# Designs tried in a protein design chat: miniprotein binders against q8lar0. Part 9

Target 1, 344 residues: q8lar0
Amino acid sequence: FNDGLLPNGDFELGPRHSDMKGTQVINITAIPNWELSGFVEYIPSGHKQGDMILVVPKGAFAVRLGNEASIKQKISVKKGSYYSITFSAARTCAQDERLNVSVAPHHAVMPIQTVYSSSGWDLYSWAFKAQSDYADIVIHNPGVEEDPACGPLIDGVAMRALFPPRPTNKNILKNGGFEEGPWVLPNISSGVLIPPNSIDDHSPLPGWMVESLKAVKYIDSDHFSVPQGRRAVELVAGKESAVAQVVRTIPGKTYVLSFSVGDASNACAGSMIVEAFAGKDTIKVPYESKGKGGFKRSSLRFVAVSSRTRVMFYSTFYAMRNDDFSSLCGPVIDDVKLLSARRP
Below, E stands for the ipSAE of ESMFold2; O stands for the ipSAE of OpenDDE; V2 stands for 0.75 times the mean of E and O plus 0.25 times the DockQ between their complexes.

## First folded at step 3 (miniprotein)

Design f4 (at its last look DockQ between E and O 0.94; V2 from the best seeds 0.00; counts 0 for: pae E 1.9 > 1.5, pTM E .796 < .8)
Fold by ESMFold2, look of step 3:
Structure f4 (fold): chain B 344 residues (1-344), chain A 92 residues (1-92)
Amino acid sequence: as target 1 above (344 residues)
Amino acid sequence: SKVTIRIEITVPDPETAEKIAEILKEFIEWLAELLGLEVEIEVEVRGDTVIVTIKIKGDPEEVEYLVKLLELWLERLAKRLGGRVEVEVERE
C-alpha cells in the first residue's frame, strides 16, 4: 500500500456502456477496482438531472450513492498499523444526507453538510487500526428516499498510513504542530474535515481527538496561512467542536502550555476568541482577524493536579467567510507546546 | 452545432493502443447517448498510436459540454498513461 488515491479512487476509469442504464450502474463489478451495492450512479461532471447540475470537484467523473448504496474496495494493509481515509463528498438531495464509512469492526456516520465550503464539496477523514493484512473499505449511504437516486456524490477516495509522533524533551504533547494528519487531496483547497471522535475511536489527527458535536478542519500551507510548518487546525464550529489531548503530567509540577492563534487567510474576518484549557485552568485568547493571515502567540501556566492533564481548545463563536457568506470558518491553532517550568 | 474532435494517443505498445481505442469509442458512445447527441466515430490504430475522429452534432449546449468533458477526461488519462495525448477541436 502507498499513500494517496486508492486504485481508481478518483473514478476516472468507468464502467462499460453495456453495464449502464443511463447513469445507473447495473453490474456490481462494473467500476474497476470497486464492488458496488444498491443504487449506484456514475456521473460525468456537469451532468444535469432535472434542475440539478452535478459538478465534480476533481476530475471528470464521480460516483453517486443512492438508496442503501455502497462502494467497497479491499486494500492490503499492515496489521496493527493506523490509517486515515480521506474522501470528497457532496450532498445532491434537498434532504440531509449521511455516509457510513467503515473498516469492520470500526465505522463512523458522517453528516454531509453544505456549511463548510462554497463548492458544496468537502473533504472528510476517518481513521482505523488494521485488524488484519487486508482492510475492506466501505462507503455506504444508509438513507432511503422516494427517489432511489437521491444521495451523496463521492470522489477522490484516498488513504494514508499514520505514524503517531512521540512526545519529546522539547514538547510533551504529541503532534503539537499537527504535521501528522489525514491525506490532503491535490488541488482541493477546502481543507479536510476531521469529524468528532468517540472515546473508543481512532483519530486521523494522531494525539488529538475532536471531542464535541462538529468537525474541525485540517489545513495545509499550500492553500492556507498557517502559523508554523505545513499544517494547522481551524476551529470552524465554535463551542460545538473542541480538539483535545490527554498528556502525562506530574502532580504538583508547574507547566507552561504555549500555542499560536491566527487565521487561515481564507477571508474569515472578525473578532475571534480561542479558549485554551489545561485541566481546570483556562485562558481566553482574543484575535482580531482581517482574514489575510497572521498569528499571535499565547501561553497558560498551570500546576498539574493529576498524572493526566487534558489540554483542549475551542473557539467561542461561529464566523462566516466574507467572500461567500455561506461557509463556516474560525481561528487557527498551531505550534502547541507543553513543557515543565522551573520556578526560579 | 457541429464539432469535429481529433484525438491522437501514443502509448507504450500496440496492443494497449488497440484496447484504448475500443474503450474510447464505447465511452464516447455512452456519453453521446446520455446527452442525446449524434456522433460519428472513426478509429485508426497505427502501431502504438490511436487516432480517434469524432464528429458531433446536436444541441449547442450539450455539444460544448461533451467537448469540455472529453478534454478534461483525456488530460487525466494522459497522466495515467505516462504518454502523450493530443486533442484538436474544430468548431463549425
Scores: ipSAE 0.542, ipTM 0.836, lowest interface PAE 1.9, mean pLDDT 85
Fold by OpenDDE base, look of step 3:
Structure f4 (fold): chain B 344 residues (1-344), chain A 92 residues (1-92)
Amino acid sequence: as target 1 above (344 residues)
Amino acid sequence: SKVTIRIEITVPDPETAEKIAEILKEFIEWLAELLGLEVEIEVEVRGDTVIVTIKIKGDPEEVEYLVKLLELWLERLAKRLGGRVEVEVERE
């Protein structure tokens, strides 16, 4: 598999007329490269449902998953390798909506009730370890609503092979620069949400766990200001957006945690505070954002008290973009380094 | 409202052209039905080029919507297939 969109991952190849009842797809193999289950609709861009216009995130067409509906695609992978799946989703129901993403035996539940972007859709990511040379990727709506058609719009399903980083003598943290992460769609400027996950080994952001109720945003340098390299993390939901990593440390030894704090040049202006933790030690780093990019460096010196130390970052406050007054935004963290105070 | 759309799609090979020709007609018919529009569709394959002529009648707003949707879709499809698309719209 080559990184990028799955075969017909943007659903621009649609069903035949004979396989359609209105917008409903009535044949499980009617959408090329996908196997359908349940109430699935093929939705054109700008489609009206009553007074509501269904937002198609990308292109001319998307699929909507109704009650207990799912789409599945079998992909060739390498056994033992890690992959991230990225897709766009938009809610269409007033009630709480969730999506299940799975590659057997792994699965995750993603709440999509929280809208992070004013566009009405977000990009989500999930990671898995391939158990064989083939993976069945399934996106499933577990919800049951009165209206069976009610459910999320799905579009732009992509995948990327992940290369888990290892600690080095230059940084005992894994992936401290966040340069390894999910696929970023080249024509999308919204960033990619990394939802909460409790399993470190299967994070779309290798080495890091999202230990909060809400997601963090993975941003790229083509569309955002990034302190270092081509990728960074935006803490978009205050204290409810937390990224963490557990590292091996020697009790009694002094370490220095250093990192960059800035803004993404996304009109997220205001006073921000990043809270950084190393075990029980903490530092608050204020940053005055003009929403036009920039960053500063900070550091936390601490003595390890355990053979394992948890490093964590979150934003003290919530913030919104000042151009649309609705999109969640926050400080950017990047270039995270943990080293012994005595450099070898 | 009555609109005539002429579409020319050039693809890398004749086999691809035939495949496109097969799906275009049915797809446009589906969209027209969905939008409550009347359509007459003529499809011709000339080597690596597909020529589609569509005559659309119905609600002006829906007609224009279909035109825009087709333009967007066909352009994307052509790019995916490594081809080119030209669309001409005549409004009566």
Scores: ipSAE 0.510, ipTM 0.823, lowest interface PAE 1.1, mean pLDDT 92
ESMFold2 (binder alone), look of step 3: mean pLDDT 80; pTM 0.754

Design f5 (at its last look DockQ between E and O 0.70; V2 from the best seeds 0.00; counts 0 for: pae E 3.8 > 1.5)
Fold by OpenDDE base, look of step 3:
Structure f5 (fold): chain B 344 residues (1-344), chain A 92 residues (1-92)
Amino acid sequence: as target 1 above (344 residues)
Amino acid sequence: SKVTIRIEITVPDPETAEKIAEELKEFIEWLAELLGLEVTIRVEVRGDTVIVTIKIKGDPEEVEYLVKLLEMWLERLAKKLGGRVTVKVERE
């Protein structure tokens, strides 16, 4: 598999007229490259449902998953390799929408109730380890609503092979620069949400776990200000957006955790505070954001007390963008390094 | 509002052309039905080229919406298939 959109992952190839009842697809194989189950709709851009316009983020068409509906595609992969799936989703129901993403035997539940973007669409990511040379990717709506058609819109399903970096003598942390992560769609400027890790041990952001109730945002340098390299993490939901990594340390040895704190140049202006943790040791790093990019460096010196030390970051406060006054935003962290302190 | 659309699609091989011709006709019919529009569709396949002529009647806003959707869809389809698309729209 080559990184990028899955075959017909943008759903621009649609069903035949004979396979449609209004917007409902009545044949499970009517959408090329996908196998359908349950109440699935093929939705054109600008489609009206009552007073609500169903917005398609890219292209002319998307799919909507109704009650207990799912879409499935079989993809060639390499056994033992790690992959991330990225897709766009928008809620269409008022209450408690969630999506299940699975590649057997792995699965994850993604709540999509929280609106991160004013556009109504967010990009979500999930990672899995291939158990065979083939993977059945399933996106499923587990919900049951009065209106069977009610459910999330799905579009732009993509995948990327992940190559988890190893710790080196230059950095005990894995993927401290966040340069390895999920596929970023080139024509979407919203960033990619890394959802909270539930049961599965795999993260679409290798080396890092989202240990909070809400997601962090994976941002790219093409659309955002990034302190270092081409990728970074935006802490978009205050204390409820936490990224963490457990590293091996030697008890009694002194270490220095260094990192960059900034803003994504996304109109997220205001006073921000990043809280960084190394075990029980903490530092609060204030950052005055003008929402136009920029960053500063900070560091935390600590003595390890265990053979394992948990490094964690979150934002002290919630923030919203100043341009739309609705989209969640926050400070950016990047270029995270953990090294043993040099003896003077 | 009455609009005539002429679409020419060139694909890499004649077999693909035949397939697209059928699919395109059905797709347009579906869209027209969905939008409450009256359409007359003529499809011709000449080798690796599909020629579709569509006459559309109905609400002006819906007609224009259909035109836009078709243009977008066709362009994307052509790119995926390695083909070329030409669309001519005549408004009456």
Scores: ipSAE 0.282, ipTM 0.689, lowest interface PAE 1.7, mean pLDDT 91
Fold by ESMFold2, look of step 3:
Structure f5 (fold): chain B 344 residues (1-344), chain A 92 residues (1-92)
Amino acid sequence: as target 1 above (344 residues)
Amino acid sequence: SKVTIRIEITVPDPETAEKIAEELKEFIEWLAELLGLEVTIRVEVRGDTVIVTIKIKGDPEEVEYLVKLLEMWLERLAKKLGGRVTVKVERE
């Protein structure tokens, strides 16, 4: 296994014409490397139907998963290792579309929402721990609609091996810089959504859990401004977009939680507040964003009351991008450190 | 709108040439049917070289869309096979 697109993960290798009825794929093996079930369509990118709900991105073909449809691929993996799956998806017609991504026995149901981009396409991520030397990766539309073709578009299916970082004597938080995370497709500049997942304890952002109603967004320095390193997290939906980590602490000992708050240079201008928590202790960090990058440091000093302290971040308020007035956006957090402190 | 395109593809071996010729022809036929375009396709395979001449007639927007998708298909083919593939495209 190598990090990146799965074999034919961008669906560039398509069906033969004889396996097609219009856009419908009628042979379950017609798309190389994929096993299909249910109502599956093969859609050329950039094609407009004159219908505002059917969007096909430029530069690639996409697969549309209609009623009860799935795509499946068997991938060689290393037993016991962690992996993150990234894929692009868009809603086409049903008000409440979702995808079930799985590697048995683990799965996640992901609502396909339109609040994160004006294009309707977002990158989604999900992680699993390999239980054998092979993983059967399934992306499934569990929906049933009167129109059997109704369902999400999918493109750009990729996978990355995750190597969870460990605490150090310089930072007891795991992955405080967010440098370990899902695959970012090189030609896509939208960032990667990490949706909430309550079914499994595996995260595409090792050390961190998304404990909220909506996703957080994983961003890279090639496409966004980040405070430090190559990766950061954007808190895109106010108090409904939160990331957390539980760390080992010593009751009675004083700690300092420090972090950066900034903007991603994505036209998310406005007055923002990031709330940081360490157990029951909190700080509110105001940030005046011009949507052009930049950041500041802040810290929270606290005394641990438990052997385990929950560190959490969210944004107090919602924000929307100034360039489309419809996409959720928010402040960026990065460079998160937790260290014990000497008493004053 | 009416467009004539000649494509010449040189590949590593004759079996690959035959396979690519068939795949390209099927791709063009599928898109033409989907987009409501009239096409005439002539395919010639000379050893390791594929020569495809296509005449496309129909709605100007759909003709240009088919041409764009075809160029993308050829670009991906060339990238997939690295330096072992030469692609020449002449329009009109």
Scores: ipSAE 0.280, ipTM 0.692, lowest interface PAE 3.8, mean pLDDT 84
ESMFold2 (binder alone), look of step 3: mean pLDDT 78; pTM 0.749

## First folded at step 5 (miniprotein)

Design gr1
Fold by ESMFold2-Fast, scan of step 5:
Structure gr1 (fold): chain B 344 residues (1-344), chain A 83 residues (1-83)
Amino acid sequence: as target 1 above (344 residues)
Amino acid sequence: DPEELKKLKEIIEELKEFAEWLRELLGDPEEVEYLVKLLEMWAKELEEKIKELGSPEELQDLKREVEELRKEIDRLKKELEKS
């Protein structure tokens, strides 16, 4: 598989009129490259759903999954390789809409929440390890609402091959620059949510675990202020957004953990505080943000007490963007390095 | 996949530089031995990834670069034996 949109992953190739009843698709193979199950609607951009106008994030069309509905595509992959799935989703009617993304036997259930974006639209990412030379990618709505058509909009389904990151000659921590990560759709300025329940070896952010109650946001340098390189992570929900990595260390040896703290240039202003951990050792890093970008570097010197040390970051800053007064936002973390302190 | 091949090449070059750095900068033989074992593990993972790519023409250069990494690892092992 080539990195990018899945075949007809943006749903711009649609069903024939004869395969539709209103917006409902009545033939399970009518959307090219996709196999459908349950109540599935094909939604044109600007479609009115009661009092709402449904927004399509890419192109002219998207798909809405009703009660227990699914879309499925079989993709050629390499057995043993890791892949990230990324897609756009929006809540349409029920308060607690969810999507289940799976490549058997693994799956993740993602709450589709407006807390991350005032428009209700977000990109979500998930990762899997290929068990064979083919993967059945399934996106399913587990909801059961009174209106059987009620469920999330989906658009822009993409996949990217992930390669495990390696240390450099000046960093024993993996993927400290966050340059390895999920596919970011061109011209989408909202970033990509990496939901909780990611584990190190299945994470769409290789090397890092999201062991928190809410997602972290993966941001790109075309749309945000990124301290180093092309990608970074925004800790959007205070202590409820955290990234962690376990690193091999030598007990009794001194190490230096260094990293950048900044703001994403997304109108997230205020007195930010990032807390960094290396095992039991911690440092609180204040950053006064004006929401217009910029960063500073900080470091934590510590003595390892174990052959394994957990490095973790979260923020005590819980706030919303000043330009929409509703989207969660927070400090940016980037360029994380862990080095053994050389003998003086 | 040109993007994947580019990333593999960058990773191999980073590991070669890391191996060269270890020779000069670490004064702890126990730590160097541990890091050499990690380097061997990563070289093996790269060899497995290259086998999965399935293009003989594109893989020849990457196979040669991993062989060069293996030689650098071998040099580190010999230096550890002498110290």
Scores: ipSAE 0.000, ipTM 0.167, lowest interface PAE 16.4, mean pLDDT 81
ESMFold2 (binder alone), alone request of step 5: mean pLDDT 68; pTM 0.539

Design gr2
Fold by ESMFold2-Fast, scan of step 5:
Structure gr2 (fold): chain B 344 residues (1-344), chain A 87 residues (1-87)
Amino acid sequence: as target 1 above (344 residues)
Amino acid sequence: DPEELKKLKEIIEELKEFAEWLRELLNPDDPEEVEYLVKLLEMWAKELEEKIKELDPSNPEELQDLKREVEELRKEIDRLKKELEKS
């Protein structure tokens, strides 16, 4: 498997009526391509749960995971290769719903938060390294609520093979253009959340770590204003959304870190400030955003003091989109380059 | 001792990765950058050799493994020096 929705990853192929009790799926293999465990519901778009209407993000159907419930699919992969898993998720009842995504022995617990999108749904990504020629992709609800059916909705499960980029044209940074990243679901203009992950070799954004308290957003040029190429990163939660990469530098040598700062054309307007770091050296880059796209270039010149230099970006701008007044938004970072330079 | 051996193995692995990374980035047409890399690797190889001499020989197999790793690093250094002489 290389790129796109997993077989029946959008759950549009459903169980037979005889395998259902209301919305509950009573046969653990009734949803084609998936193995179920626990209380799993097959939810049609517009379904009412008491006074609540459960919103399906795409298509006609989604899956809801109740207490300790799981869905699993075994897929063919290439041993030693890296893959990203992307899926849509939404909270349905508890304030602090989470999903555990795993391909043994790797796993991550993802908080499902409503601060990123007013639609109630967000796309999340996670990455793993294949340990064999197959992978058991498991999405699990670790929650235990009074209502055993309480748990997150899931839709659009996809996978993408990640090819680590090579440094090119004397750029010391890997994946400085953010062109290598998780699979982006077509026809959805929300971007993909990359949750905090301090291990850059298992990051869904190759070369980059998200070690901040909140996710960064991965955006595409079909739905957003991207400064260069087809992909970029939006720093959505001020200082709580950061991307970092540790690069090898030669102590005493002078380098120039250059990058683009802009807005995503997503109605995020205001006086933005991006801070870029190279070790202890830093620069604050102001950007007046109209929320309609555009960008500017900036640079930071510094002398490396060690054989490893941490490059990091965050924003001091903490704001909501002005078209929904609820979704976190911020400046876009793209086209990051670290080049050796002349000493003054 | 066992914890010191583990840390030395981690340092050697890090240095091997760093050398491979720099080798991929450095243009052999820039002898000054390659000369700096060679000097840096020589300093690290010497430091590792001195640390290995300080270790208790109670685990001779692990010591021999570490000595082999340093020898491989020395071979890489010699290869880079030979490349510099041709450029």
Scores: ipSAE 0.000, ipTM 0.229, lowest interface PAE 13.9, mean pLDDT 80
ESMFold2 (binder alone), alone request of step 5: mean pLDDT 74; pTM 0.667

Design k01
Amino acid sequence: SKVTIRIEITVPDPETAEKIAEELKEFIEWLAELLGLEVEIEVEVRGDTVIVTIKIKGDPEEVEYLVKLLEMWLEELLKKLGGRVEVEVERE
ESMFold2 (binder alone), alone request of step 5: mean pLDDT 81; pTM 0.760

Design k02
Amino acid sequence: SKVTIRIEITVPDPETAEKIAEELKEFIEWLAELLGLEVEIEVEVRGDTVIVTIKIKGDPEEVEYLVKLLEMWLEELAKKLGGRIEIEVERE
ESMFold2 (binder alone), alone request of step 5: mean pLDDT 78; pTM 0.735

Design k03
Amino acid sequence: SKVTIRIEFTVPDPETAEKIAEELKEFIEWLAELLGLEVEIEVEVRGDTVIVTIKIKGDPEEVEYLVKLLEMWLEELAKKLGGRVEVEVERE
ESMFold2 (binder alone), alone request of step 5: mean pLDDT 82; pTM 0.780

Design k04
Amino acid sequence: SKVTIRIEITIPDPETAEKIAEELKEFIEWLAELLGLEVEIEVEVRGDTVIVTIKIKGDPEEVEYLVKLLEMWLEELVKKLGGRVEVEVERE
ESMFold2 (binder alone), alone request of step 5: mean pLDDT 80; pTM 0.758

Design k05
Amino acid sequence: SKVTIRIEITVPDPETAEKIVEELKEFIEWLAELLGLEVEIEVEVRGDTVIVTIKIKGDPEEVEYLVKLLEMWLEELAKKLGGRVEVEVERE
ESMFold2 (binder alone), alone request of step 5: mean pLDDT 79; pTM 0.763

Design k06
Amino acid sequence: SKVTIRIEITVPDPETAEKIAEELKEFIEWLAELLGLEVEIEVEVRGDTVIVTIKIKGDPEEIEYLIKLLEMWLEELAKKLGGRVEVEVERE
ESMFold2 (binder alone), alone request of step 5: mean pLDDT 83; pTM 0.797

Design k07
Amino acid sequence: SKVTIRIEITVPDPETAEKIAEELKEFIEWLAELLGLEVEIEVEVRGDTVIVTIKIKGDPEEVEYLVKLLLMWLEELAKKLGGRVEVEVERE
ESMFold2 (binder alone), alone request of step 5: mean pLDDT 81; pTM 0.768

Design k08
Amino acid sequence: SKVTIRIEITVPDPETAEKIAEELLEFIEWLAELLGLEVEIEVEVRGDTVIVTIKIKGDPEEVEYLVKLLEMWLEELAKKLGGRVEVEVERE
ESMFold2 (binder alone), alone request of step 5: mean pLDDT 79; pTM 0.741

Design k09
Amino acid sequence: SKVTIRIEITVPDPETAEKIAEELKEFIEWLAELLGLEVEIEVEVRGDTVIVTIKIKGDPEEVEYLVKLLEMWLEELAKKLGGRVEVEVEVE
ESMFold2 (binder alone), alone request of step 5: mean pLDDT 78; pTM 0.728

Design k10
Amino acid sequence: SKVTIRIEITVPDPETAEKIAEELKEFIEWLAELLGLEVEIEVEVRGDTVIVTIKIKGDPEEVEYLVKLLEMWLEELAKKLGARVEVEVERE
ESMFold2 (binder alone), alone request of step 5: mean pLDDT 84; pTM 0.803

Design k11
Amino acid sequence: SKVTIRIEITVPDPETAEKIAEELKEFIEWLAELLGLEVEIEVEVRGDTVIVTIKIKGDPEEVEYLVKLLEMWLEELAKKLGVRVEVEVEIE
ESMFold2 (binder alone), alone request of step 5: mean pLDDT 80; pTM 0.741

Design k12
Amino acid sequence: SKVTIRIEITVDSPETAEKIAEELKEFIEWLAELLGLEVEIEVEVRGDTVIVTIKIKGDPEEVEYLVKLLEMWLEELAKKLGGRVEVEVERE
ESMFold2 (binder alone), alone request of step 5: mean pLDDT 80; pTM 0.763

Design k13
Amino acid sequence: SKVTIRIEITVPDPETAEKIAEELKEFIEWLAELLGLEVEIEVEVEDGKVIVTIKIKGDPEEVEYLVKLLEMWLEELAKKLGGRVEVEVERE
ESMFold2 (binder alone), alone request of step 5: mean pLDDT 78; pTM 0.735

Design k14
Amino acid sequence: SKVTIRIEITVPDPETAEKIAEELKEFIEWLAELLGLEVEIEVEVRGDTVIVTIKIKGDPEEVEYLVKLFEMWLEELAKKLGGRVEVEVERE
ESMFold2 (binder alone), alone request of step 5: mean pLDDT 73; pTM 0.675

Design k15
Amino acid sequence: SKVTIRIEITVPDPETAEKIAEEFKEFIEWLAELLGLEVEIEVEVRGDTVIVTIKIKGDPEEVEYLVKLLEMWLEELAKKLGGRVEVEVERE
ESMFold2 (binder alone), alone request of step 5: mean pLDDT 77; pTM 0.725

Design k16
Amino acid sequence: SKVTIRIEITVPDPETAEKIAEELKEFLEWLAELLGLEVEIEIEVRGDTVIITIKIKGDPEEVEYLVKLLEMWLEELAKKLGGRVEVEVERE
ESMFold2 (binder alone), alone request of step 5: mean pLDDT 75; pTM 0.687

Design k17
Amino acid sequence: SKVTIRIEITVPDPETAEKIAEELKEFIEWLAELLGLEVTIRVEVRGDTVIVTIKIKGDPEEVEYLVKLLEMWLEELAKKLGGRVTVKVERE
ESMFold2 (binder alone), alone request of step 5: mean pLDDT 78; pTM 0.748

Design k18
Amino acid sequence: SKVRIRITITVPDPETAEKIAEELKEFIEWLAELLGLKVEIEVTVRGDTVIVEITIKGDPEEVEYLVKLLEMWLEELAKKLGGRVEVEVTRE
ESMFold2 (binder alone), alone request of step 5: mean pLDDT 80; pTM 0.749

Design k19
Amino acid sequence: SKVTIRIEITVPDPETAEKIAEELKEFIEWLAELLGLEVEIEVEVRGDTVIVTIKITGSPEEVEYLVKLLEMWLEELAKKLGGRVEVEVERE
ESMFold2 (binder alone), alone request of step 5: mean pLDDT 78; pTM 0.731

Design k20
Amino acid sequence: SKVTIRIEITVPDPETAEKIAEELKEFIEWLAELLGLEVEIEVEVRGDTVIVTIKIKGDPEEVEYLVKLLEMWLEELVKKLGARVEIEVEVE
ESMFold2 (binder alone), alone request of step 5: mean pLDDT 82; pTM 0.786

Design k21
Amino acid sequence: SKVTIVIEITVPDPETAEKIAEELKEFIEWLAELLGLEVEITVEVRGDTVYVTIKIKGDPEEVEYLVKLLEMWLEELAKKLGGRVEVRVERE
ESMFold2 (binder alone), alone request of step 5: mean pLDDT 80; pTM 0.759

Design k23
Amino acid sequence: SKVTIRIEITVPDPETAEKIAEELKEFIEWLLELLGLEIEIEVEVRGDTVIVTIKIKGDPEEVEYLVKLLEMWLEELAKKLGGRVEVEVERE
ESMFold2 (binder alone), alone request of step 5: mean pLDDT 74; pTM 0.688

Design s19E
Fold by ESMFold2-Fast, scan of step 5:
Structure s19E (fold): chain B 344 residues (1-344), chain A 92 residues (1-92)
Amino acid sequence: as target 1 above (344 residues)
Amino acid sequence: SKVTIRIEITVPDPETAEEIAEELKEFIEWLAELLGLEVEIEVEVRGDTVIVTIKIKGDPEEVEYLVKLLEMWLEELAKKLGGRVEVEVERE
C-alpha cells in the first residue's frame, strides 16, 4: 500500500494531551507513525498565532516545522522501484520558507511560494528510486529564523508507486500523455506542483524534466479540463515553467512533434502562446483562452541533426487567474507525440 | 457560554472503536486546555460504537471554535474508517 496516504500522513491521529505543551509536541514519537526532531507543533485548523490565522490544507490538524525541525517515517518499498511523495505545504511566517524532502542519499530543497494559489497552500511532489527494501522519508525545515517556531505547515503526505512507460514504435517520447504521474489526492482541486528537477530518477512525472525557475502544475480531469485521458500539465509561469525530455533520434531523419494546447477551465483567460522546441527547431502556437476549457492540436516538422534531441515546451503567457487575480496560470499541454515521417 | 455535545460514532470493529475513544478524549482534553475551556467528558464504548457526551463552558468564540474543529475532525475520521458519525449540539 505505497499508493495514497502514508499511515497517518494527514496527521488526524495526534499526540496524547500529556505529550503537548501548548501546540508544541514534546515527545519525539507522540504523533502516531511519525518520528519527530526539533521544534514541531501540532496545529488545529484556524489556530491563531499572534495576528495570523494558520490555515490547515485538509481536515482538522497539520504539523508545523520550526527551525531545523523534521518529521520522519520508515516505509516498506521495493528495491529498484520508483515512488512519488506528495504533500501540502504553506508558509506561516513573512519570510521565504523552504522544505527539504529526502530519501537518503537523495534530497531536494523546495521553496514554498505563494504565487501558485490564493488559498495560501499548495500540493508539492518529489520522486525517488528505492535503493533498498525500506525508505526513510524525511521532511526537514532547513531554516534558522529568530522565531524558532517559524516554519512551514505540512499536511496530507501521500506516497505512490510510479510505473514509467517505455517508448513505442508509435511514439518515441515517454509518457507523452502524462498519464503516469504523482498521486492526486481525492477532493483536492488545486492540482500538484512539480518543482524544478533535472534528473529522471527524481521526476514525479516519468520521462519529463522540469528545468525551469518555477514549478509546472499536474492536473486531473475530475477537477480541470484535460485534452486527452485523465492527466495533463499546466505551464503556469510563462518561460519560468517548462517541461523537457531528451529523445533518441537519427541524424538526417524527418520527425513530426504533435501536441495539444488548451486551457484548464480554471478562469485563466487571454491570448496564450505555447512555444515547442525540438532541438533548435521551434514553433509558436497561439491559443485564445476563455478560461472555460477546450483545446486544439498543433505540430512541428523537423529534421534531426544529432542522435539525441531535446523536446521542450514553455509558454510566453505570464498571467494570473481572472477569478482571484493572484494565482499564476497558463496553457495546458497534453498528448505529446513524436513520430518519424517521410522527407518533404 | 455553555454547550453540550453528544457524539455517536460507529466504526467497522471494536478495536477501532477503543482507539477512536482514546483519541477523541485526548484531543478534547488538549484543545480545552489550549483554549482555556472547562470541559466534562463522558465516554462509553459499546462494541463497535463510541458514545461521548461533552459539556463545554467558556468564552463563546472559543466554544464555537472547538465545536467546529471537532465536527471537522469527526467527519474526516468517519470517511477514513468507513464509519458513521452522529453529532448533536445543545446550546444554552
Scores: ipSAE 0.501, ipTM 0.833, lowest interface PAE 2.1, mean pLDDT 85

